# Designs tried in a protein design chat: miniprotein binders against Peroxisomal membrane associated protein 20 (pmp20). Part 9

Target 1, 156 residues: Peroxisomal membrane associated protein 20 (pmp20), of Schizosaccharomyces pombe (o14313)
Amino acid sequence: MVAVGSTLPKVTLWENKPEEVVEFPSQGKFIIVGVPGAFTPPCSSQVPGYIANEKQFAAKGISGIYVVAVNDVFVTKAWKKSFDGGEQSGVHFVADWNGEFTKAFDAGFDASGLLGPLRSKRYAAVVENGKVVKVFIENEVTDVDISSADKVLSSL
Key: E = the ipSAE of ESMFold2; O = the ipSAE of OpenDDE; V2 = 0.75 times the mean of E and O plus 0.25 times the DockQ between their complexes.

## First folded at step 7 (miniprotein)

Design s4_6 (from G0 with V14I L28M)
Fold by ESMFold2-Fast, scan of step 7:
Structure s4_6 (fold): chain B 156 residues (1-156), chain A 90 residues (1-90)
Amino acid sequence: as target 1 above (156 residues)
Amino acid sequence: MKIIIEVEIPDGFIYFFTVDSPERLEEMLKELMRYIKKLGVDKIEVRVRADDPEKARELAELIVRIFKELGFTNIRVEIRGNEIRVTAEL
């Protein structure tokens, strides 16, 4: 389980193209949204809420929103582009292609028989000054409830 | 049947989750307590919202039992309608 009070794992992550690495802010407040897989129906229903509310999150002091999936960078980039307003959105779509972040963050599960042996659980985490201060974790990876944008925003 | 849970540890760190059964609550809470103990935390507050006051009472008893099994002491319970607050120390 993703641990509150913990610091983020120092693992390489990518966005947009294979040579472009993502670095999480060391100061301030931001959100990580862990999803089992790009282009799946539940994940594709959850992300629009974060895109639509990015200005409301910013008003609450959130400097960034990072959607993380165990997918390669071409898949996560295409997924962002597939949403209305996605290409123009400041929401980051981050590739954890070998699952190193998901594993180190203790958010992994075995989805063999559906998506593969290592995928991310569905969660949202609020990180403040390098520490995980709030974690919203779904009961089932197919549920979009407690980790939805509205629920996270209302806690800020 | 929806059970909404918040678990807070010192300095304002909070877990938020929902479950659909008391059995799932016990599983999630025990897994969470394993992580909290690893962090060296010895104080905890659990806040639960149940469907109704009767279910809240049953869940409060379950949470107290779990905390006792895990070695927590100074367990305090407050029930207000369908809302429960349990505080405990290790």
Scores: ipSAE 0.540, ipTM 0.803, lowest interface PAE 1.6, mean pLDDT 85

Design s6_11 (from G0 with I4Y F13Y)
Fold by ESMFold2-Fast, scan of step 7:
Structure s6_11 (fold): chain B 156 residues (1-156), chain A 90 residues (1-90)
Amino acid sequence: as target 1 above (156 residues)
Amino acid sequence: MKIYIEVEIPDGYVYFFTVDSPERLEELLKELMRYIKKLGVDKIEVRVRADDPEKARELAELIVRIFKELGFTNIRVEIRGNEIRVTAEL
């Protein structure tokens, strides 16, 4: 499972287009939201809470929110655009297209019966100065409960 | 049944998760302990919220049993309504 106290893996992630790479901040506090797949009903029900509460998260010292999925950059970009207020939001939708981050973060599972052999579990992680300080892990990848925006925000 | 669990280890690290059965709780605590041991921590605090006070008492007994099986010592339990707090040392 995703380990508290661990340092974030240094892997390449993409946002918006294949040539645009994303780097996590080395200082400050930010949130990573791992989801099994873009455009799926549970994932699409979870993300709006993070978009809607972006300013509340900022007020708690959160410098960024990064939604990570094992999908290519065209899919994650289109997914962001599909949400009301998504395009205008500062919430990052990042592509872990080869699953490198998900594997290194120990958040992978085999969804071969539905989505593919490597997808991310559903979690939220609070990272501070490069260290994972809080992890919210769902019991089932289809559950949206403990990793929801309101639960994470309430812990800050 | 839905069980909400928080596991805190020294230096401010916290896990938050849910389970739907006592069997799942045991599985997750065992997996979590594998990672905790790698951090070299010598004490742990677990907070659990159950559906009601009766369920909380049953879960407290289960959690104590799990911790003893996993090798923890100095296990202390506090129950407040449907909330349980267990502290333990390795």
Scores: ipSAE 0.588, ipTM 0.813, lowest interface PAE 1.3, mean pLDDT 84

Design s6_6 (from G0 with I4Y L28M)
Fold by ESMFold2-Fast, scan of step 7:
Structure s6_6 (fold): chain B 156 residues (1-156), chain A 90 residues (1-90)
Amino acid sequence: as target 1 above (156 residues)
Amino acid sequence: MKIYIEVEIPDGFVYFFTVDSPERLEEMLKELMRYIKKLGVDKIEVRVRADDPEKARELAELIVRIFKELGFTNIRVEIRGNEIRVTAEL
């Protein structure tokens, strides 16, 4: 499971196109939202809350929100575009194509019956100055409850 | 049945999660405790909200048993209605 007190894994992640690498901030506060798969119904119901509350998160000192999925960059970019206001949003849609971040963060599970042998569990993590300070982990990957934008925002 | 859990360790690190049964709570707490022991912490606080006061009492007993099995000796319990707070020290 994702460990509080840990530092983030130093692995390559991508956003927008195969040549564009994303780096998490080393200072300040930001949020990582781990989802099992782009374009799936539960994940597509969870993400709008983060887009809609982007300004409220910023008011609480959150410098960025990073939605991470074990999908290639073309899929994560298209998924962002599929949401109302998504293209204009500052919320990052990050491709963990090889599952390296998900494995290193200990957030992986086997979804071979539906999505593939390595996908991310559903969670939200608050990172402050390079350390994971809060983790919200769902009981089931199809649940959107404790890792919802409202619950995470309320903890800040 | 839905159970809401918060596990806090020193310096303000917190886990938030939900489970559907006492059995799943036990599994999750034992998994978390394996991680927490690696961090060398000497204090832990578990806060649980159940859907019923009677279930809260049973859950408190379960949590105490788990901490004793894991070697904690200074276990304190507070129950208020359907909310449980357990603190443990080495």
Scores: ipSAE 0.564, ipTM 0.799, lowest interface PAE 1.2, mean pLDDT 83

Design s7_12 (from G0 with I4E V19I M33L)
Fold by ESMFold2-Fast, scan of step 7:
Structure s7_12 (fold): chain B 156 residues (1-156), chain A 90 residues (1-90)
Amino acid sequence: as target 1 above (156 residues)
Amino acid sequence: MKIEIEVEIPDGFVYFFTIDSPERLEELLKELLRYIKKLGVDKIEVRVRADDPEKARELAELIVRIFKELGFTNIRVEIRGNEIRVTAEL
């Protein structure tokens, strides 16, 4: 389980291109949204809320929103482009290709019957100055409830 | 049945969960409280929102039992309609 009070693991993540590395901010407040898989119906219904509320999150001091999936960078880039307003959004779509972040964050589960042996649980985490301060964990990976943009925004 | 849970430890760290059954609540809460106990945290607040006041009372009894099983003391329960707040110390 993702532990509150823990420091973010330092692993390589990608956005946009195989050569473009993502680094999480060491200072300030931001959100990580963990999803089981790009282009799945529950994940595709959750993300629009974060895109739509990007300015409201910014007004609450959130410097960035990072959607993380155990997918390659071409998949996460294409997924961002699939949303209305996605390409213009500042929301980051981050590739955790080999699942290193998901494993280190203790957010992995075995989805071999559907998506593969290592996928991310569905969660949202609020990170402040390198520390996880709030975690919203869904009971089931197909649920979009407690980790929705509205619920997270209301906690800020 | 829908149960919303918040577990807060000192310095403003909070877990937020949604759970569908008392069995899952017991499983989850035992796992989480064992973990928190290992962190050396000596004060914990659990907030639960249930479907109705009768369910809230049943869940309060379950939560108190779990806290006692894991060695927590000074357990305080506040029930307001469908909402429960349980605080406990080690």
Scores: ipSAE 0.206, ipTM 0.634, lowest interface PAE 3.7, mean pLDDT 81

Design s7_3 (from G0 with I4E L39F)
Fold by ESMFold2-Fast, scan of step 7:
Structure s7_3 (fold): chain B 156 residues (1-156), chain A 90 residues (1-90)
Amino acid sequence: as target 1 above (156 residues)
Amino acid sequence: MKIEIEVEIPDGFVYFFTVDSPERLEELLKELMRYIKKFGVDKIEVRVRADDPEKARELAELIVRIFKELGFTNIRVEIRGNEIRVTAEL
């Protein structure tokens, strides 16, 4: 599982287009939201909460929210556009296309028979100054409970 | 049944979980300890909220048993209604 106290893996991630690399902040606080797959019903029900509460997160000192899925950049970009207010939102939709981040972060599981052999568990992680300080991990990847925006926000 | 769990290790690192059974809680705590041992942690605080005070007392006994099995010798328990706090040191 994702380890509290750990430093983020140094892995290339992409947003918007294949040439655009994501850089996580080295200072301050931000949130990573790991989801099993773009356009799936549970993931599509979870993300609106983060978009809607973006200003409330900022008020708590959160400099960014990064939704990470083992999907290519065209899929994650289209998924962001599918939400009301998504294009205007500062929430990042990040492509972990080969699952390298998910594997290195120890957040992977085998979803063979549904989504593929390497997908992300459902979690939220609060990162402060390069260290994972809080981790919210769902018991089942189809559940949206402890990793929901309201639960994470309430902990800040 | 809903069991809400927070596991804190020094200095201020916290896991948040929700599980639906005592069996899953035990599985989860044992899995967590495999990761925590890698970092040389000798103090752990577990906070649990159960549906009711009777379930809270049962879960407190379970958590104490698990920590004793894992080698913790200084275990303190505080129960307030349906909320439990267990602090354990090696």
Scores: ipSAE 0.577, ipTM 0.815, lowest interface PAE 1.3, mean pLDDT 84

Design s7_9 (from G0 with I4E F17L)
Fold by ESMFold2-Fast, scan of step 7:
Structure s7_9 (fold): chain B 156 residues (1-156), chain A 90 residues (1-90)
Amino acid sequence: as target 1 above (156 residues)
Amino acid sequence: MKIEIEVEIPDGFVYFLTVDSPERLEELLKELMRYIKKLGVDKIEVRVRADDPEKARELAELIVRIFKELGFTNIRVEIRGNEIRVTAEL
């Protein structure tokens, strides 16, 4: 599982275009939200809370929110645009194309029969100065409870 | 059955989790405690919220047993209604 005290894996991730790489900040505080799959109902119910509370997170010192899915960049970009206010939001929608980040972060599970053999568990992680300081991990990947925006915001 | 769990280690590192049974709680705590021991942690605090006070008492007994099995010898437990707090030092 995603480990508190760990440093973030150094893995290439993409946003918007196949040529556009994502760099996580080395300083400050930010949030990673791991989701099993773009456009699925549970994931699509969780993300609006992060978009709606973006300014409240910023007020708590959060410099960015990064939604990560084992999907290609075209899918994650289209998914962002599918949300009300998504296109204008500063929330990042990040493609972990081959699941390399998810595997290295120890957040993977076998979703064969629905999404594929490697998908991300549902979690939220608060990262501060390159270290994972808080982890919220769902009991079931279809649950949206402990990793919801309200729960994460309340911990800050 | 809903069991909410927070596991905290020094300097503000915290896990927030939920499970649906005592059996899953045991599996989860054993995995987390093995990881935490490797970090060289001197102190740990586990907070658990159960559905009701009766279940909290049963879960407190389970948690203490797990901690003893894993080699924690300085274990303190407090129960307040539905909430359990366990602290341990190595």
Scores: ipSAE 0.585, ipTM 0.817, lowest interface PAE 1.3, mean pLDDT 85

Design s8_4 (from G0 with F16Y L39R; at its last look DockQ between E and O 0.89; V2 from the best seeds 0.00; counts 0 for: pae O 1.8 > 1.5)
Fold by ESMFold2, look of step 8:
Structure s8_4 (fold): chain B 156 residues (1-156), chain A 90 residues (1-90)
Amino acid sequence: as target 1 above (156 residues)
Amino acid sequence: MKIIIEVEIPDGFVYYFTVDSPERLEELLKELMRYIKKRGVDKIEVRVRADDPEKARELAELIVRIFKELGFTNIRVEIRGNEIRVTAEL
């Protein structure tokens, strides 16, 4: 289970291009949104809320929002672009193509029946000064409830 | 049935969950408490929101039973309408 009070795994992640590495901030407050897969209907219903509320999150001191999927960077970039306002959004669409971050964060599940051998559970995590402060974990990977943008925002 | 759970440990760190049954709540809490004990956490607050006050009372008894079974002490329960707060020490 994802450990509140712990530091994040130091694992390479990508966005936009295969040569572009993304680093999580070591200071400040930001959000990680773990999703089972880009372009899937539940994930595509959840993410617009984070894009639409970007300024409200910023008003609560959130310096960044990172949507992490076990997909390659070409998929996550295309997925971001597919949303209304996605290309202009400051929300990071992060590729964990090899699943190493998801595995190290203890957030994986076996999706072999549909998506692939390793995918991310659906969660949101608030990270403050390098430590996981809050974690919102869905009962089922297909649920969009406690990890939705409005629920996470209301907790801040 | 939807059960909303917040589990807070010292220094304000919080887990947020939803589950769909008391059986699922029991499984979740047992797994989480075992994990928290392994980390050496000695104080826990569980906040639960149920559908109605009768369900809240049922869940409060379940949580107390789970905490006692797992060796927690100084268990205190507060119920306000459909919301429960249980604190315990290990």
Scores: ipSAE 0.559, ipTM 0.841, lowest interface PAE 1.8, mean pLDDT 89
Fold by ESMFold2-Fast, scan of step 7:
Structure s8_4 (fold): chain B 156 residues (1-156), chain A 90 residues (1-90)
Amino acid sequence: as target 1 above (156 residues)
Amino acid sequence: MKIIIEVEIPDGFVYYFTVDSPERLEELLKELMRYIKKRGVDKIEVRVRADDPEKARELAELIVRIFKELGFTNIRVEIRGNEIRVTAEL
């Protein structure tokens, strides 16, 4: 499982277009939200909370919110644009195309028959100065409960 | 039934979970404890919120049993209404 106290895996991740690499901050506090799949109903119900509370998170010292899915960059960009206010939001939509981050972060599961053989579990992680300090892991990947924006925000 | 769980290890690292049954809580705690032991962690605090005080007492007994089975010592339990706090050492 995603390990509190660990450092983030050093793998290539993308945002917006195939030639744009995203790098997580090495200092300060930020949030990673792992979701099983872009455009799925549970994931599409969870993300609006993070967009709506972006300023509240910033007030708590959060420098960025990174939604990570095992999808290509065109899919994650289109998904961001699909949300009301999404395209203008500072929330990052990150493509973990080959699932390398998800696998290295020990957040993967086999969703064969629905989404594919490697997808991310649903979680939220608070990272501070390169270390994972808090992890919120759903019991079932279709649940949106403990990893919701309000639960994470209330812990900060 | 909703069981809210927080597991804290030194120095301020916390896992947050929800489960829907005592059986799932047992599975989760055993998985977490195997993982935590592998990392060399020797102190742990588990905080659980149950539906009501009676369920809290039942869950406290379950958690203590699991910790003893996994080799933890110096187990301390506090129950306040529907909230449980268990601290343990290896």
Scores: ipSAE 0.645, ipTM 0.835, lowest interface PAE 0.9, mean pLDDT 85
Fold by OpenDDE base, look of step 8:
Structure s8_4 (fold): chain B 156 residues (1-156), chain A 90 residues (1-90)
Amino acid sequence: as target 1 above (156 residues)
Amino acid sequence: MKIIIEVEIPDGFVYYFTVDSPERLEELLKELMRYIKKRGVDKIEVRVRADDPEKARELAELIVRIFKELGFTNIRVEIRGNEIRVTAEL
């Protein structure tokens, strides 16, 4: 499971286009939202809440929200644009295209039956000054409950 | 069955989990506690909320048993409706 108190893996991640590196903040508070796959129905039900509540998260000291999926950067970019207000949103859609971050973060599962050999579990993690301080992990990857924006927001 | 688990560690870190069965709860808690022990944590608080209040006592007993098996001491249990709070020391 995702380790509370651990530092984030040093893995190269991309946003928007290949080789455009996105880096997590070394200071302050931010949220990582792990999702099994772009354009999948449960993920599409979870992400809108983070987009809609971006300002509320900011008011609670969250400097950024990073949606991380084991998808290529073309898919994650297209996925961001597919949401209402998604393109205008400050929510980051991050491509963990090789699943290296997900694996190193101990958030992976075998999705060979549907999505591929490695995908992210559904989770949210609050990170503060480079350390994971809160973790919300769903029982099943199809569940959207404790990792929802509303639940995470209420815990801050 | 839906069970929500909150685990607080003294250093300010919190885990939130959902499980669908007592068996899965046991597996999760055992895994988590093994991890916590490795970190040198000597006190824990676990909060569990169950959809069925009638099962709260059974779940509390299960948690206590798990903590005992793992070598925790000074186990305290509070049950308020569907919420179970368990504190323990290592």
Scores: ipSAE 0.211, ipTM 0.634, lowest interface PAE 1.8, mean pLDDT 89
ESMFold2 (binder alone), look of step 8: mean pLDDT 77; pTM 0.749

## First folded at step 8 (miniprotein)

Design J1 (from G0 with I4E F13Y L39R; at its last look DockQ between E and O 0.93; V2 from the best seeds 0.59)
Fold by ESMFold2, look of step 8:
Structure J1 (fold): chain B 156 residues (1-156), chain A 90 residues (1-90)
Amino acid sequence: as target 1 above (156 residues)
Amino acid sequence: MKIEIEVEIPDGYVYFFTVDSPERLEELLKELMRYIKKRGVDKIEVRVRADDPEKARELAELIVRIFKELGFTNIRVEIRGNEIRVTAEL
């Protein structure tokens, strides 16, 4: 399971286009939202809350929100655009195309029956000054409850 | 039944969970405690919100039993209405 007190895996991640790498802040506070898959109904029901609450998160000192999926960057880019307000949103839609970040973060599960061999569990993590300080893990990967935007925001 | 759980370890690091049964709470705590013990953490605080005070008392007894099984000592319990706070040392 995702370890509080740990640093983030040193794994290359992408957003928007193949040559654009993600660089997580080394200082300040930001949020990682791990999701089982782009375009899936539960993930698509969760993400709008993070988009709608960007200002409220910023007021709590959150410098960025990173939605991480085990998909390629073309999929995550298209997914971001599919949301109302997604193209204008500052929320990062991050591609972990081979699941290396997800494995190293100890957040993977076997989704072979539906999505693919490795996918991310549903979680949120608050990272402060390079360390994981809060982790929200769903009871089931299809649940959107403790990792919802309003639950995470209330903890800040 | 919805059981909201916060598990805090030293330096203010916190896990947040929701589970739907006492059995799922037991599974979760046992898994988490094995991980925490393996990493050398020696203090823990568990905060739980139950549906009502009767269920809170039942969950408190369960948490105390789990902590004893896992070798925790100095177990302290505070119950206020439907909220529980359990602290323990290993």
Scores: ipSAE 0.704, ipTM 0.880, lowest interface PAE 1.0, mean pLDDT 90
Fold by OpenDDE base, look of step 8:
Structure J1 (fold): chain B 156 residues (1-156), chain A 90 residues (1-90)
Amino acid sequence: as target 1 above (156 residues)
Amino acid sequence: MKIEIEVEIPDGYVYFFTVDSPERLEELLKELMRYIKKRGVDKIEVRVRADDPEKARELAELIVRIFKELGFTNIRVEIRGNEIRVTAEL
């Protein structure tokens, strides 16, 4: 279970290319969207909502949206480009390639039956000044409901 | 069945969950409460919304039972239609 009230784990994450480090903001509000895997059908249904509503989130004081997956950076970069408007979007697609962030964030599950031994549960987390303040966790990783952009946006 | 759950702990931190059965609700709440206790939280508010208003009372009773089992005190329940609000102290 993702730890509300905790500080974000200090884990190296990459975006766009290997060794291009992406850092979460230390101040202000932002959202982390955890997904089980790039290019999987449920994840591909969840992410477009965040891309489409990026401006609406910004209007509510969200400085950034970070999609985090236990995939390598080549996959996450390609996944961003696969969405309409994805390449132009300010939404970050972050590679947790070793799953260290997901483990430290207590958001992992055993997906050995399909995706691999460690993947992220489906969730959204609102972070404010480096601390998790709201967590939206799906009951089943295949569900896209409470962690959807519409639900999260409505809660802000 | 669809059950939406909001759990608020002190300092304004909120968890949001969706479950598909009372049994899963019980499992989730017990797990969450174990976590919350470790954090030294002494007050909690739980809001539950059921898709079936007729089951709201049953869900309320379930939540109260869970809180009692976990050692919570000063349990207060408010039911408004399909929304259940439960507050309790550790």
Scores: ipSAE 0.239, ipTM 0.658, lowest interface PAE 1.4, mean pLDDT 90
ESMFold2 (binder alone), look of step 8: mean pLDDT 78; pTM 0.761

Design J2 (from G0 with I4Y F13Y F16Y L39R; at its last look DockQ between E and O 0.97; V2 from the best seeds 0.60)
Fold by ESMFold2, look of step 8:
Structure J2 (fold): chain B 156 residues (1-156), chain A 90 residues (1-90)
Amino acid sequence: as target 1 above (156 residues)
Amino acid sequence: MKIYIEVEIPDGYVYYFTVDSPERLEELLKELMRYIKKRGVDKIEVRVRADDPEKARELAELIVRIFKELGFTNIRVEIRGNEIRVTAEL
């Protein structure tokens, strides 16, 4: 499972374009939101809360929100644009196309029943100064509950 | 049935989970405690919220049993309505 107190995996992730690498802040506090897949109904119901609450998260010292999916960068980019306010949002939609970040973060599950052999569990993680300080892990990948924006925000 | 679990270890690191049964709670706590022991953690706080106060009391008894089986000491339990807090030391 995702380990509190650990540092983030040193694994390449992408955003916007195939050649654009995501660089997580080394300092400050930010959020990773792991999701089973872009465009899926549960994931698409969860993400608007993070977009709508960007200012509230910033008021709690969150410098960035990174939604990570085991999809390619063309999919995650299109997914961001599909939300109302998505293109204007500072929320990062991050591609873990090969699942290596998800696997190294111990956040994977076998989604062969619907989505593919490796997908991300539904979780949120608060990272502070390069270390995971809070982790929210759903009972089922289809649940949007403790990893929702309002639940994560209330913990800060 | 929905059980909300918070597990806090020193320096304010926190896990948040949900489970749908006492059996899943037991599995989760045993898995997590194996990790926590390897990390050398010497104290722990578990906060649980159940659907109602009767379920909370049942879960408190379960958590105490699990902690004893896993070798925790100085186990303290506080119950407020449907919420329980258990603290323990290794």
Scores: ipSAE 0.706, ipTM 0.875, lowest interface PAE 1.1, mean pLDDT 90
Fold by OpenDDE base, look of step 8:
Structure J2 (fold): chain B 156 residues (1-156), chain A 90 residues (1-90)
Amino acid sequence: as target 1 above (156 residues)
Amino acid sequence: MKIYIEVEIPDGYVYYFTVDSPERLEELLKELMRYIKKRGVDKIEVRVRADDPEKARELAELIVRIFKELGFTNIRVEIRGNEIRVTAEL
């Protein structure tokens, strides 16, 4: 279970291209959206809400939205571009290519039946000043309910 | 059946999760409470909303039982329609 109250793991993550390091803000509020896999149907139904409501999140003091998947950076970059308005969006698509962040964040599960031996559970986390303050974890990874943009936005 | 759960720990930290059955609720709560205890948390608030109002009392009783089994004290329960609020101390 994702550790509320904990400091974010210090793990190297990439965005856009290999070795382009993305760092989470040390100050302020931001959201991490954990997804089982890029281009999977449930994930593709969840992410558009965050893209569409980016400005509404910003109005509530959210400085950034980070979609994190256990996929390589080529996949996550392509996935961002696959969404309408995705390329223009300020939403970050982050590659946890080795799953180190997901493991350290205690958000991993065995998806060997479909996606591979390690993928992220579906969750949203609100982070404030480097600490996780709210966590929304789906019952099943195929569920898109409490971790949806609408639900998270309404909780802020 | 869909059960929505909010667990608030000290300093305003909140867990949100859903379950599809009372059995899964029990499993999840027990796991979470074990984790919370390890962190030295001495007070907890749990809010539960059931999609079926008729199950609210049953769920409340289940939550109370779980908290008792885990050694919580000063357990207070409030039921308002399909919403259950439980507070307890370790």
Scores: ipSAE 0.246, ipTM 0.654, lowest interface PAE 1.4, mean pLDDT 88
ESMFold2 (binder alone), look of step 8: mean pLDDT 78; pTM 0.758

